VH-VL binders against c7peq0. Designs and how they scored, part 25

Target 1, 252 residues: c7peq0
Amino acid sequence: MHNKIYNSFIDRKAKGIKSFAVLIDPDKVNPADIADLAAKCTAAKVDYIFLGGSLVITNHLDECVQQFKTLCDIPVVLFPGSPSQVSRYADALLYLSVISGRNPELLIGQHVLSAPAVKKSGLEVISTGYVLIDGGAPTTVSYISNTTPIPSDKDDIAMCTAMAGEMLGMKVVFMDAGSGARKPITESMISRVASQVSAPIIVGGGIRDAEKAYLNCKAGADIIVVGNAIEKETSLIKEMADAVHAAAPVLK
Key: E = the ipSAE of ESMFold2; O = the ipSAE of OpenDDE; V2 = 0.75 times the mean of E and O plus 0.25 times the DockQ between their complexes.

## First folded at step 6 (VH-VL; framework fv_olinvacimab)

Design p1 (at its last look DockQ between E and O 0.01; V2 from the best seeds 0.00; counts 0 for: pae O 9.4 > 2, placed apart)
Fold by OpenDDE, look of step 6:
Structure p1 (fold): chain C 252 residues (1-252), chain A 120 residues (1-120), chain B 107 residues (1-107)
Amino acid sequence: as target 1 above (252 residues)
Amino acid sequence: QMQLVQSGAEVKKPGASVKLSCKASGYTFTDYYMHWVRQAPGQRLEWMGRINPYSGDTNYNEKFKSRVTITVDKSASTAYMELSSLRSEDTAVYYCARGVEYSGSYFDYWGQGTLVTVSS
Amino acid sequence: NFMLTQPPSVSVSPGKTARITCRGDNIGDKSVHWYQQRPGQAPVLVMYYDSNRPSGIPERFSGSNSGNTATLTISGVEAGDEADYYCQVWDTSSGHVFGTGTKVTVL
């Protein structure tokens, strides 16, 4: 049970199945809207609910997680802005190390501080190499961490970064252009990374339509994460989910 | 066990106002929108408006916007609907319904309904 | 104003299949929900988001939505299925809109 979510990542990847994750910020979501959102996600066959925010100002994380767990059977994966943002009610935690930067606090420092709480939570912990890509706008993560994202046109840097993360034992690579990204990650960068990394690749940031989601999958992304676009228009959930699911290669 | 219990039947004169109540139980009151829907005899269901019990934000059917006020008492997990300037055409069964809302919603639980009769 | 049109009545023999249509312009682009209302009772949700059954609703009930028509299908109709059925959507301009209703009679 402790590796259920990660195993789902690798199994789906092995089968060429692409996954769609809806990102929800507990601090931004209206409690009254969660039920409908859960229903839409269920109807669209969303594969994962990612819960997380950069700041998490309020202690609504537990409540939000519990609501989703009550309302649907979709796995809830914590995608925290800080390793301390933990809820024992979730199905798993992406334990993020910002490997694109050189801030020791985001590599290990914050993890040391949060480790007791994370351990106590009993959550499945998925070591994740977080690769911040320049999305054309400063991200909260970039600002808070004082880290410089990888330029959007430096495919090789992204590739080497991801490779290093994997070789250090990180089980998942998360490439993120950040919330509100003006420029999503390019297919070329995704493809370059995918060519050298066997770990599941999560891609997020600046994905605004089904076509982009589809193309990212075709480029090598295993999991597509969308937040902002869905917040504005929930009808995109189904459209994007369908696109992602259609991107799976035909297995012979 | 989720339940919406509405106030009893009302008889009113034209021009009067009526305020109905809907008490919710079995769930967190502030986690769902509350809607009011009416049904005149032999007619289809008609949406009147909604309220977010958490924020107090309301949205009304334009048809009723000038006459309807929806409120909540969080402490009592109760929603209210007041309809003013009553007309004979307002004779109907009025329902409260829990809304599963986020830009396109459905109503998963309904009150038992309250008959409001407007007659001279 | 967005409008939903349903046939006023559908008659069906026990054990047979009833199909209730809900027509609206490009309704296939919307999420359609269905409610059952037995005489003298409050409506009950029987289908949400086109084809999803709430807990307690038998598998005999199914839904579809495409083009300009959503359909609620009741297979193996039973006497207890006799009721009025309403489709419903959200419209940005009109709010929540209900269909005209269909009376299903079990012969």
Scores: ipSAE 0.011, ipTM 0.537, lowest interface PAE 9.4, mean pLDDT 90
Fold by ESMFold2, look of step 6:
Structure p1 (fold): chain C 252 residues (1-252), chain A 120 residues (1-120), chain B 107 residues (1-107)
Amino acid sequence: as target 1 above (252 residues)
Amino acid sequence: QMQLVQSGAEVKKPGASVKLSCKASGYTFTDYYMHWVRQAPGQRLEWMGRINPYSGDTNYNEKFKSRVTITVDKSASTAYMELSSLRSEDTAVYYCARGVEYSGSYFDYWGQGTLVTVSS
Amino acid sequence: NFMLTQPPSVSVSPGKTARITCRGDNIGDKSVHWYQQRPGQAPVLVMYYDSNRPSGIPERFSGSNSGNTATLTISGVEAGDEADYYCQVWDTSSGHVFGTGTKVTVL
């Protein structure tokens, strides 16, 4: 089915079901550990595997996607550092525009150049408004994007940015403190954004425990993405997934 | 050196309120969640709630939610816990405890405790 | 209401091994943390995320968590290990929950 992954986002949101995504960085994951990781994600009923990050140096993306696709049935969704870095073997691509920034290349410029190749890939393409929030220290995404993150206490700026992105046609809002962030996005900011957009809201960056994942869902996040905490402690996968799945829905 | 210094012992009558303080030093106050945990004489530890000192976001144990308020004064690096409608069973030692940086998983440093006695 | 049950006491001879259990439904799916509390003192963290030892805690402290039981193990017990010990988890319904506590007595 066309748009299967996006439809799962909106169908689950409509039912009040929260989703847990595990972010895997192809540059950091040990290939020998992927089978164990896939088994843990399957046992925990993880909803999505996000592959990629702000910077993918080693060019192992295709291999990593193919390994997960053979080892489990969990949808693999690309989260690339640039619009042109794709794998045709994945289930979908988050086609990110950095709407929080004023870098025209990351807003639309690179997309113009990459669009023919993205279309030829055959991937489901999910229009995603990427909102970078200050994570308490410079992050790879902040440096690479040459953008100033939205300050972590400026809820109205984040809200207006997401609202404008949705009105301009973005299908998904991705609020991100950045890979390796010191501090996660506040529940207050999530709630402010969730009150004003109908699009599915992905929240990531700096989430270190099940309580924060749960409270982010209660604040209005639809999809929780965790990478760094899982890299440090894979036993957290089950606990975080359980917490996310137990959260009550928040109305739009 | 890192320190959590709590206010002194309190004696209160039933129905009153108490407001305890916990002054932090030796670390960046806003980077760590602050929790309040109590222990009645001879009883186990009981978590009451916590605050993110940066954002002011709070989360409370449902048992206390109607009676507890946790606040901070960022400029004084001080957290406060106010418990209202005191009852004799609220007699306990009240601890402030620091969470891990931007995480509420476990409590890696504790204040010295403040005894609150509630009696007629 | 998530419940954590510990034996009220454990007696152990110096040099032997103390095992302090913490029982809860499917506690193996949660991260378990442990605290030592001496009389009249504040608690001290001695184990986190089941089996990770904080800096300054001796290697003779170890932890495990599987099924319905988490265990704090103290090998080579010394007189200074005499204290109350509490396990702790986080739960979506109950928040942070501490166990009933175990008094370790070194005889």
Scores: ipSAE 0.642, ipTM 0.842, lowest interface PAE 1.8, mean pLDDT 90
ESMFold2 (binder alone), look of step 6: mean pLDDT 94; pTM 0.953

Design p2 (at its last look DockQ between E and O 0.64; V2 from the best seeds 0.60)
Fold by OpenDDE, fold request of step 10:
Structure p2 (fold): chain C 252 residues (1-252), chain A 120 residues (1-120), chain B 107 residues (1-107)
Amino acid sequence: as target 1 above (252 residues)
Amino acid sequence: QMQLVQSGAEVKKPGASVKLSCKASGYTFTDYYMHWVRQAPGQRLEWMGRINPYSGDTYYNEKFKSRVTITVDKSASTAYMELSSLRSEDTAVYYCARGVEYSGSYFDYWGQGTLVTVSS
Amino acid sequence: NFMLTQPPSVSVSPGKTARITCRGDNIGDKSVHWYQQRPGQAPVLVMYYDSKRPSGIPERFSGSNSGNTATLTISGVEAGDEADYYCQVWDTSSGHVFGTGTKVTVL
């Protein structure tokens, strides 16, 4: 189905099921480690593999996608740093518009350029409102995008931004502190956004332990994305996945 | 150089409330969760709850959720823990403990502890 | 509620190795941390994330975690190692949970 991955997002959300996604950078991951990583993700019942690099330096995306698709049955979702980072072998593409910023290129300009390639890929395209939150340190996303993130204590701004994205027809809201984030997004901010948004909410950046993953879910996150923490400690995959899967959503 | 300095010993009657303080120094107060852990005489450590000093977000042990309130004064780099409806079983040494940076996974620094005695 | 069980006491001679166990259901899937508490003192972190040593903790302290048992190992035990030791994990049902504690006595 063309909306298979998106439908999984909304179906799980509707059922109160929280999801755990492992973020893999194709340019950083050692191909020799992918088999073990895939096995750990499978054992932990990871719900999604998010593949995305901030910089497309090498064309390892296709190979990485194919490798994961061969080694496990976990859906592979592209989470690109640029709309042009596309692989036809993935299960879906998060088509990100940086709605927290005011860079027209990140809002629509780059999408216009990438649209033919994305269309040609045949991928499921999931329109995503990307909301960058200040993580207390320069992140790859903030640096590359040259966008000002929403301050970490401005819950209302985050809420209004997410609301606007949803009302503009974006199917998913992605709140991200960015790769290498020092400060994760607060539970209060997640709760504030979740109170006004019905679309699936993905939260990433700076999540280092199971408690934070769990509490983010309790606050209203539907999908938790973790990258850096598991790169350091792959043993956290199971612990975080279990925590997320045990979480219940906040009541609206 | 990093220190957590707690308020002095307290003696309370059953049913009363107690509010303890923990003053942090030597680090950025808002970058670390502050936890409260107690230990009754001869008993194991018991986690009560934590606060994110930056956002004010709290997370409580369900056992204490109805009686415990954790707050902070950022300007004073001080965390507070108020426990109400005190019982004799609440007699314990209460510790504040710093969580790791932007995480609550474990506790790397501890206050000296505050003895709270609840007796009729 | 999630529970962590430790032996009440471990006796060891100076220079020998002490092993303190912490048992919990599928504890191997959790991050285990350890604290040392000397008499009349506040706890001190001695191990985090199963096997990582904080700064200032000697190499004779080591940790492991698998299955249903985490273990803190103290080799070359010294008199100063006499203390209570607590394991700690986080659980969705209970929050942060400490073990029952183990009193290590140096004979």
Scores: ipSAE 0.919, ipTM 0.960, lowest interface PAE 0.5, mean pLDDT 94
Fold by ESMFold2, fold request of step 10:
Structure p2 (fold): chain C 252 residues (1-252), chain A 120 residues (1-120), chain B 107 residues (1-107)
Amino acid sequence: as target 1 above (252 residues)
Amino acid sequence: QMQLVQSGAEVKKPGASVKLSCKASGYTFTDYYMHWVRQAPGQRLEWMGRINPYSGDTYYNEKFKSRVTITVDKSASTAYMELSSLRSEDTAVYYCARGVEYSGSYFDYWGQGTLVTVSS
Amino acid sequence: NFMLTQPPSVSVSPGKTARITCRGDNIGDKSVHWYQQRPGQAPVLVMYYDSKRPSGIPERFSGSNSGNTATLTISGVEAGDEADYYCQVWDTSSGHVFGTGTKVTVL
């Protein structure tokens, strides 16, 4: 089906409904734990499962996608570390351009090489401007990408980057402090970006509790993504989902 | 050594304002949220609000939002709480409390408390 | 307007077990933290995320949380455990909420 996942982002944003996504790294997740994770996500009414990481082995990715699609009805969205990390069994692909960096290979170069395979896969492709924010510690993305994250206190730089990405045709903005981030993205920065960007805003990295997830939504995030905290404490899935679903946008 | 040292006791009349301080030492001040919690005599603890000292982002209990202001001086590693339009029911011990690193879940370290008495 | 209710007091003999309950609607869906407060002193964290024990807190302190009730359990109660105990959660409407408090008396 055409644009089903992207349309859900747009439709939920238009209704003021905030979404919670659980990020699962197929290289880290124990296959024996997937059934329990799927059950907990279903019970908590998690809106999306994001699968991916900075370094992912293809045959594990396909198996992981298929397991989740068998075990629950939650949409599975690929969050790849490179444009070539695809599984045709997923519902959609976040086709990421690292617009925060100045590495031409991550901006467009790798996409030129992967585009024929991505098109052949039949996946729904969602143009995503990926904005890496300094998370207070080195991250896998920072190392692998050889890019400098936007400083965590430079709200205007993040805002201009997201605005330019949207103007250049990106359909979604993904603000990410990175896997293993010590510092989550500030509410101030989210609010600054949200003031100038109409596209759905995904925020992730370093979110450790329901309070932060809630306040990120109040600041203007549309989709909250949590990975590390849930890997450590799967009991947090329900509390975080409830907090996100209880949030409403600031009315104009 | 890590410590939170609060300003001394205050006696105020109804309608006045009070500004309390909480000086942090022995840790990186900007890495931890700072909360203010009060306790009236014989009553439960009551959360008033918190600040992220790095960004200045604040989050207030709706009960106090119109009367409370939480600020920081990063260079002095000091947080402040100002409560205006004081009433007799504001008589309480006021605590500053440190959150967890970049998280506001729970309060792992507390100041000694400051007694504020509001009476005519 | 999230409410946390605790019994006003619990009396326990030395060496026995004290159970301090904290009741709230669907509290099992929230992370619960516990504080000990001795007279005239600031609170001290004794349990976090339902059942995790801070460094320096004896293993005889334990916690659980399900349904509408969270419980702090102190086995082998000692005279030094005599204090007020408060539970705490975060809630979207009320922010951080503390329970009504329980005075543990060791007889």
Scores: ipSAE 0.827, ipTM 0.923, lowest interface PAE 1.0, mean pLDDT 91
ESMFold2, look of step 6: ipSAE 0.802; ipTM 0.912
ESMFold2 (binder alone), look of step 6: mean pLDDT 94; pTM 0.956
OpenDDE, look of step 6: ipSAE 0.704; ipTM 0.881
ESMFold2, look of step 7: ipSAE 0.779; ipTM 0.902
ESMFold2 (binder alone), look of step 7: mean pLDDT 94; pTM 0.954
OpenDDE, look of step 7: ipSAE 0.700; ipTM 0.881
ESMFold2, look of step 9: ipSAE 0.818; ipTM 0.919
ESMFold2 (binder alone), look of step 9: mean pLDDT 94; pTM 0.956
OpenDDE, look of step 9: ipSAE 0.864; ipTM 0.932
ESMFold2, fold request of step 10: ipSAE 0.788, 0.801; ipTM 0.907, 0.912
ESMFold2 (binder alone), fold request of step 10: mean pLDDT 93, 94, 94; pTM 0.951, 0.953, 0.953
OpenDDE, fold request of step 10: ipSAE 0.916, 0.915; ipTM 0.959, 0.958
ESMFold2, look of step 10: ipSAE 0.777; ipTM 0.899
ESMFold2 (binder alone), look of step 10: mean pLDDT 93; pTM 0.953
OpenDDE, look of step 10: ipSAE 0.761; ipTM 0.897
ESMFold2, look of step 11: ipSAE 0.790; ipTM 0.907
ESMFold2 (binder alone), look of step 11: mean pLDDT 94; pTM 0.955
OpenDDE, look of step 11: ipSAE 0.609; ipTM 0.856
ESMFold2, look of step 12: ipSAE 0.797; ipTM 0.909
ESMFold2 (binder alone), look of step 12: mean pLDDT 94; pTM 0.956
OpenDDE, look of step 12: ipSAE 0.382; ipTM 0.791

Design p3 (at its last look DockQ between E and O 0.02; V2 from the best seeds 0.00; counts 0 for: pae E 7.4 > 2, placed apart)
Fold by ESMFold2, look of step 6:
Structure p3 (fold): chain C 252 residues (1-252), chain A 120 residues (1-120), chain B 107 residues (1-107)
Amino acid sequence: as target 1 above (252 residues)
Amino acid sequence: QMQLVQSGAEVKKPGASVKLSCKASGYTFTDYYMHWVRQAPGQRLEWMGRINPYSGDTRYNEKFKSRVTITVDKSASTAYMELSSLRSEDTAVYYCARGVEYSGSYFDYWGQGTLVTVSS
Amino acid sequence: NFMLTQPPSVSVSPGKTARITCRGDNIGDKSVHWYQQRPGQAPVLVMYYDSNRPSGIPERFSGSNSGNTATLTISGVEAGDEADYYCQVWDTSSGHVFGTGTKVTVL
């Protein structure tokens, strides 16, 4: 099925089921450790593996995708930081437009360049409105995107940006404080955005513990993505997944 | 050498407030959650709340939420816990404890503890 | 509220093995951490994420967690291991929850 991954986002959101995604940077992960990482993700019932980063070199991407696909049944979704992050072996691609910024290359320009290869790949392509939020310091994504992040206390700007993205056809909203963020996105901002968009909301950046992951879900995030904290401590996978899954409503 | 040094013992009357301090050294204060945990005589440890010293965000155990306030002074690398409307059941040793740099799920370093005695 | 129950005491002869249990509903789905508290002292972390030892904790300390029971195991028990031991988890309704505590007595 051609929209399998996107439909899982929609179906889980409709049921109030929250999802946990582990973000893995192919340039940072040791290939020898992928088997252990896949086992930990499987045991913790991680819902998605997001592969990518701001500075990924493609010759490791294909190998990394194929290793995870061999070692577990968790869907592998590409989270590209550059046009070189296209692997036909993945399950889906988050096709990101940086709608929080005014850089025309990241809004549509690089998509024009990558579209033929993306179409030829046969990947499920998920139109994603990427909303960069100030994480308390410059991040790799803020530097590469040459954009000013939305200030962390400007909930209405984040809300309007996400609404506009949805109205313009974005299927998913990705609110991200960025890799290397010093502080995560506030629950107030998440709640404000969630009240005004029906699209699935992915939240990432600076999430360092299970409590924050849980509270982000309660505020209205549908998918929590964590990368840096797990790269430093893989035992955190179980705690975060449990917290995210515990945020699901109990229906009577 | 990492240290958490707490303020000295306090004796209080019921209805008063107490404000305890916890001075951190030997690590970057704003990179780790700071927790407060108490232990009444002969009883188990009881988590009271925590603060993210970078952002100032707090979370409290619902049992104490109406009476506890946790704050920081970044320039002094010091966390504070204030407990108001004291009663005899609040007699306990109060500890500050550090959460791990990229996980707040457990407490890797503890202060020496501060005894607070509430009696009339 | 989430409950963690430990036996009040465990007596063990020097050189033998002490097993300290921590019971909670589906605790095997949680990450369990353990603290040693000697009389008049602050707690010290001795195990985290079920089975990981902090630096400086001897290899004779080990941990496991499955089903409804987590266990801290101290093999080759020494007199210096005599202390109170607490398990701890994070729970969505209760925050950080400590077990009832187990006094280990070395006789």
Scores: ipSAE 0.058, ipTM 0.652, lowest interface PAE 7.4, mean pLDDT 88
Fold by OpenDDE, look of step 6:
Structure p3 (fold): chain C 252 residues (1-252), chain A 120 residues (1-120), chain B 107 residues (1-107)
Amino acid sequence: as target 1 above (252 residues)
Amino acid sequence: QMQLVQSGAEVKKPGASVKLSCKASGYTFTDYYMHWVRQAPGQRLEWMGRINPYSGDTRYNEKFKSRVTITVDKSASTAYMELSSLRSEDTAVYYCARGVEYSGSYFDYWGQGTLVTVSS
Amino acid sequence: NFMLTQPPSVSVSPGKTARITCRGDNIGDKSVHWYQQRPGQAPVLVMYYDSNRPSGIPERFSGSNSGNTATLTISGVEAGDEADYYCQVWDTSSGHVFGTGTKVTVL
C-alpha cells in the first residue's frame, strides 16, 4: 500500500485520465462543514482530497483527516505547508521541496527535521517538486520562506526547474500559483513543462471556473487542484470535476 | 447510533415563551450544525434556524428572527430553541435536525419532535 | 422568496412506480434533498444531493434534478412507502426551503 496513491497518479496519467483534487485547509475549514464537503466531493466524484495549509495555526489536521476518511472513500493526500505537518491517518503525503526557490530550508532543511516523524507515520511519501509561479499576489509560502516565485511569463524557467526536479528523483511536479492567486498558471507554461517532464503534473492556484480547469488539463496538467474558488462556491466542485474528467479520453 | 432526543410537549398561553431542548448522542456534537424545523398541523415543514455548535454562529429564518433564539450547551451536547411572543399559529411540532452543511445542506438525523400548543 | 412546489398527492398501485416532482426556478442548479414522513413520525432523509441514497434506503428509490424540476422516483412501491414526501433546498436569501409536500397513497 506504500505506493498506492503515487501508482494511481502514474496509472491515470498513462491512460490520459485527468484528476480533480479539492484542497482543504484544516485551519480554515469549519468542522461542521466537513460532512457536507465530503458529500459534495463524493457526489462530484472528486479524485483526491488535498489537505494542507501554508500556516499551522491549529492542530486540527488529524481530526480533519479522520473526518474525511470516515465520511468518504476519497483518498486523502496531505499537501502541507511544512514537511512537519503529518497525519498518520492520511493516505499519502506530498513531500514538497520548493525547487523554484533557493531557500535551503525548503529544499532539504525542514525535511531533515521532519524525516523521523514522517518515517514513523508510515505514510506513503511522494517526493514532490514544488514550483511556485507568480500569481499576481504574494503567497504565504513566498512571504514566509522569502522565496521568489517564477514569473508567470517565464515558461522556460519553469520548464527547466521542473526538469531538474524530475532528474533529481522527484516523482511529482506541483506547479502552484498560490492561494488566492489573481493569475492562474498559463496553458503555455503548463504545456512547456509537460513537454519535458514525464512525472505527473499537479496544477493549482487561481483556477476559478470549469473552463480554466479543462484548459489546464488539455495543456498537460494531470491533476487540477482547487481550493479558494470552491470555498466561496461549493457548487463549483461538480462543475470543475466534470470538466476535468471530460478532458480525458473516454476509456473503452 | 446517532440520536436526537427532544424535550416533552408544551402547552403555552399566547404571549408566553417556550424553550425546547434537543440532546444529541452518537456523534461529535460540534461537528454538525443543529437546525430547528417546525410543522404546523397539516402544513409543510418550515425551517426556523440553525446553530453551529462549534462556533456558536446562528442563522435564522427572517420570519422568526425577532422571536427565536437558538443556543447550545456543548458540555451536555444539547441544543435549545426559545420562541417568544407565542401565537396560536405557533402551534406545531418542532423538530431538531442535524445539518450537513457548507452550502446546499441537508438534514440527515431528526429528533422525534415536540408538540407545542398555544391556546388561550 | 424561493418556492418549491409539489403535487399534493400521488396515488400508485403496489409494485408500480411513483414519481414525485419538485418544481422551482432553476432548481437544477441547486442540490435537492428528499424526506419521507410517515404519519405521526419525524421526517427521514431518503435522498440527498439529487440522487444519492443514504444508508438503509432501498435501491428502488432514485432521484434526478434538471432544469426546473427535481424528481424522486420510487419503483416497486410497497405499502410502507405510503407517506408524505418533501423536497428541500438551500437558498441564499430564504435559507432552507421545503416543498409543499406530496402525499403518496398506495392503492
Scores: ipSAE 0.027, ipTM 0.605, lowest interface PAE 4.0, mean pLDDT 91
ESMFold2 (binder alone), look of step 6: mean pLDDT 94; pTM 0.955

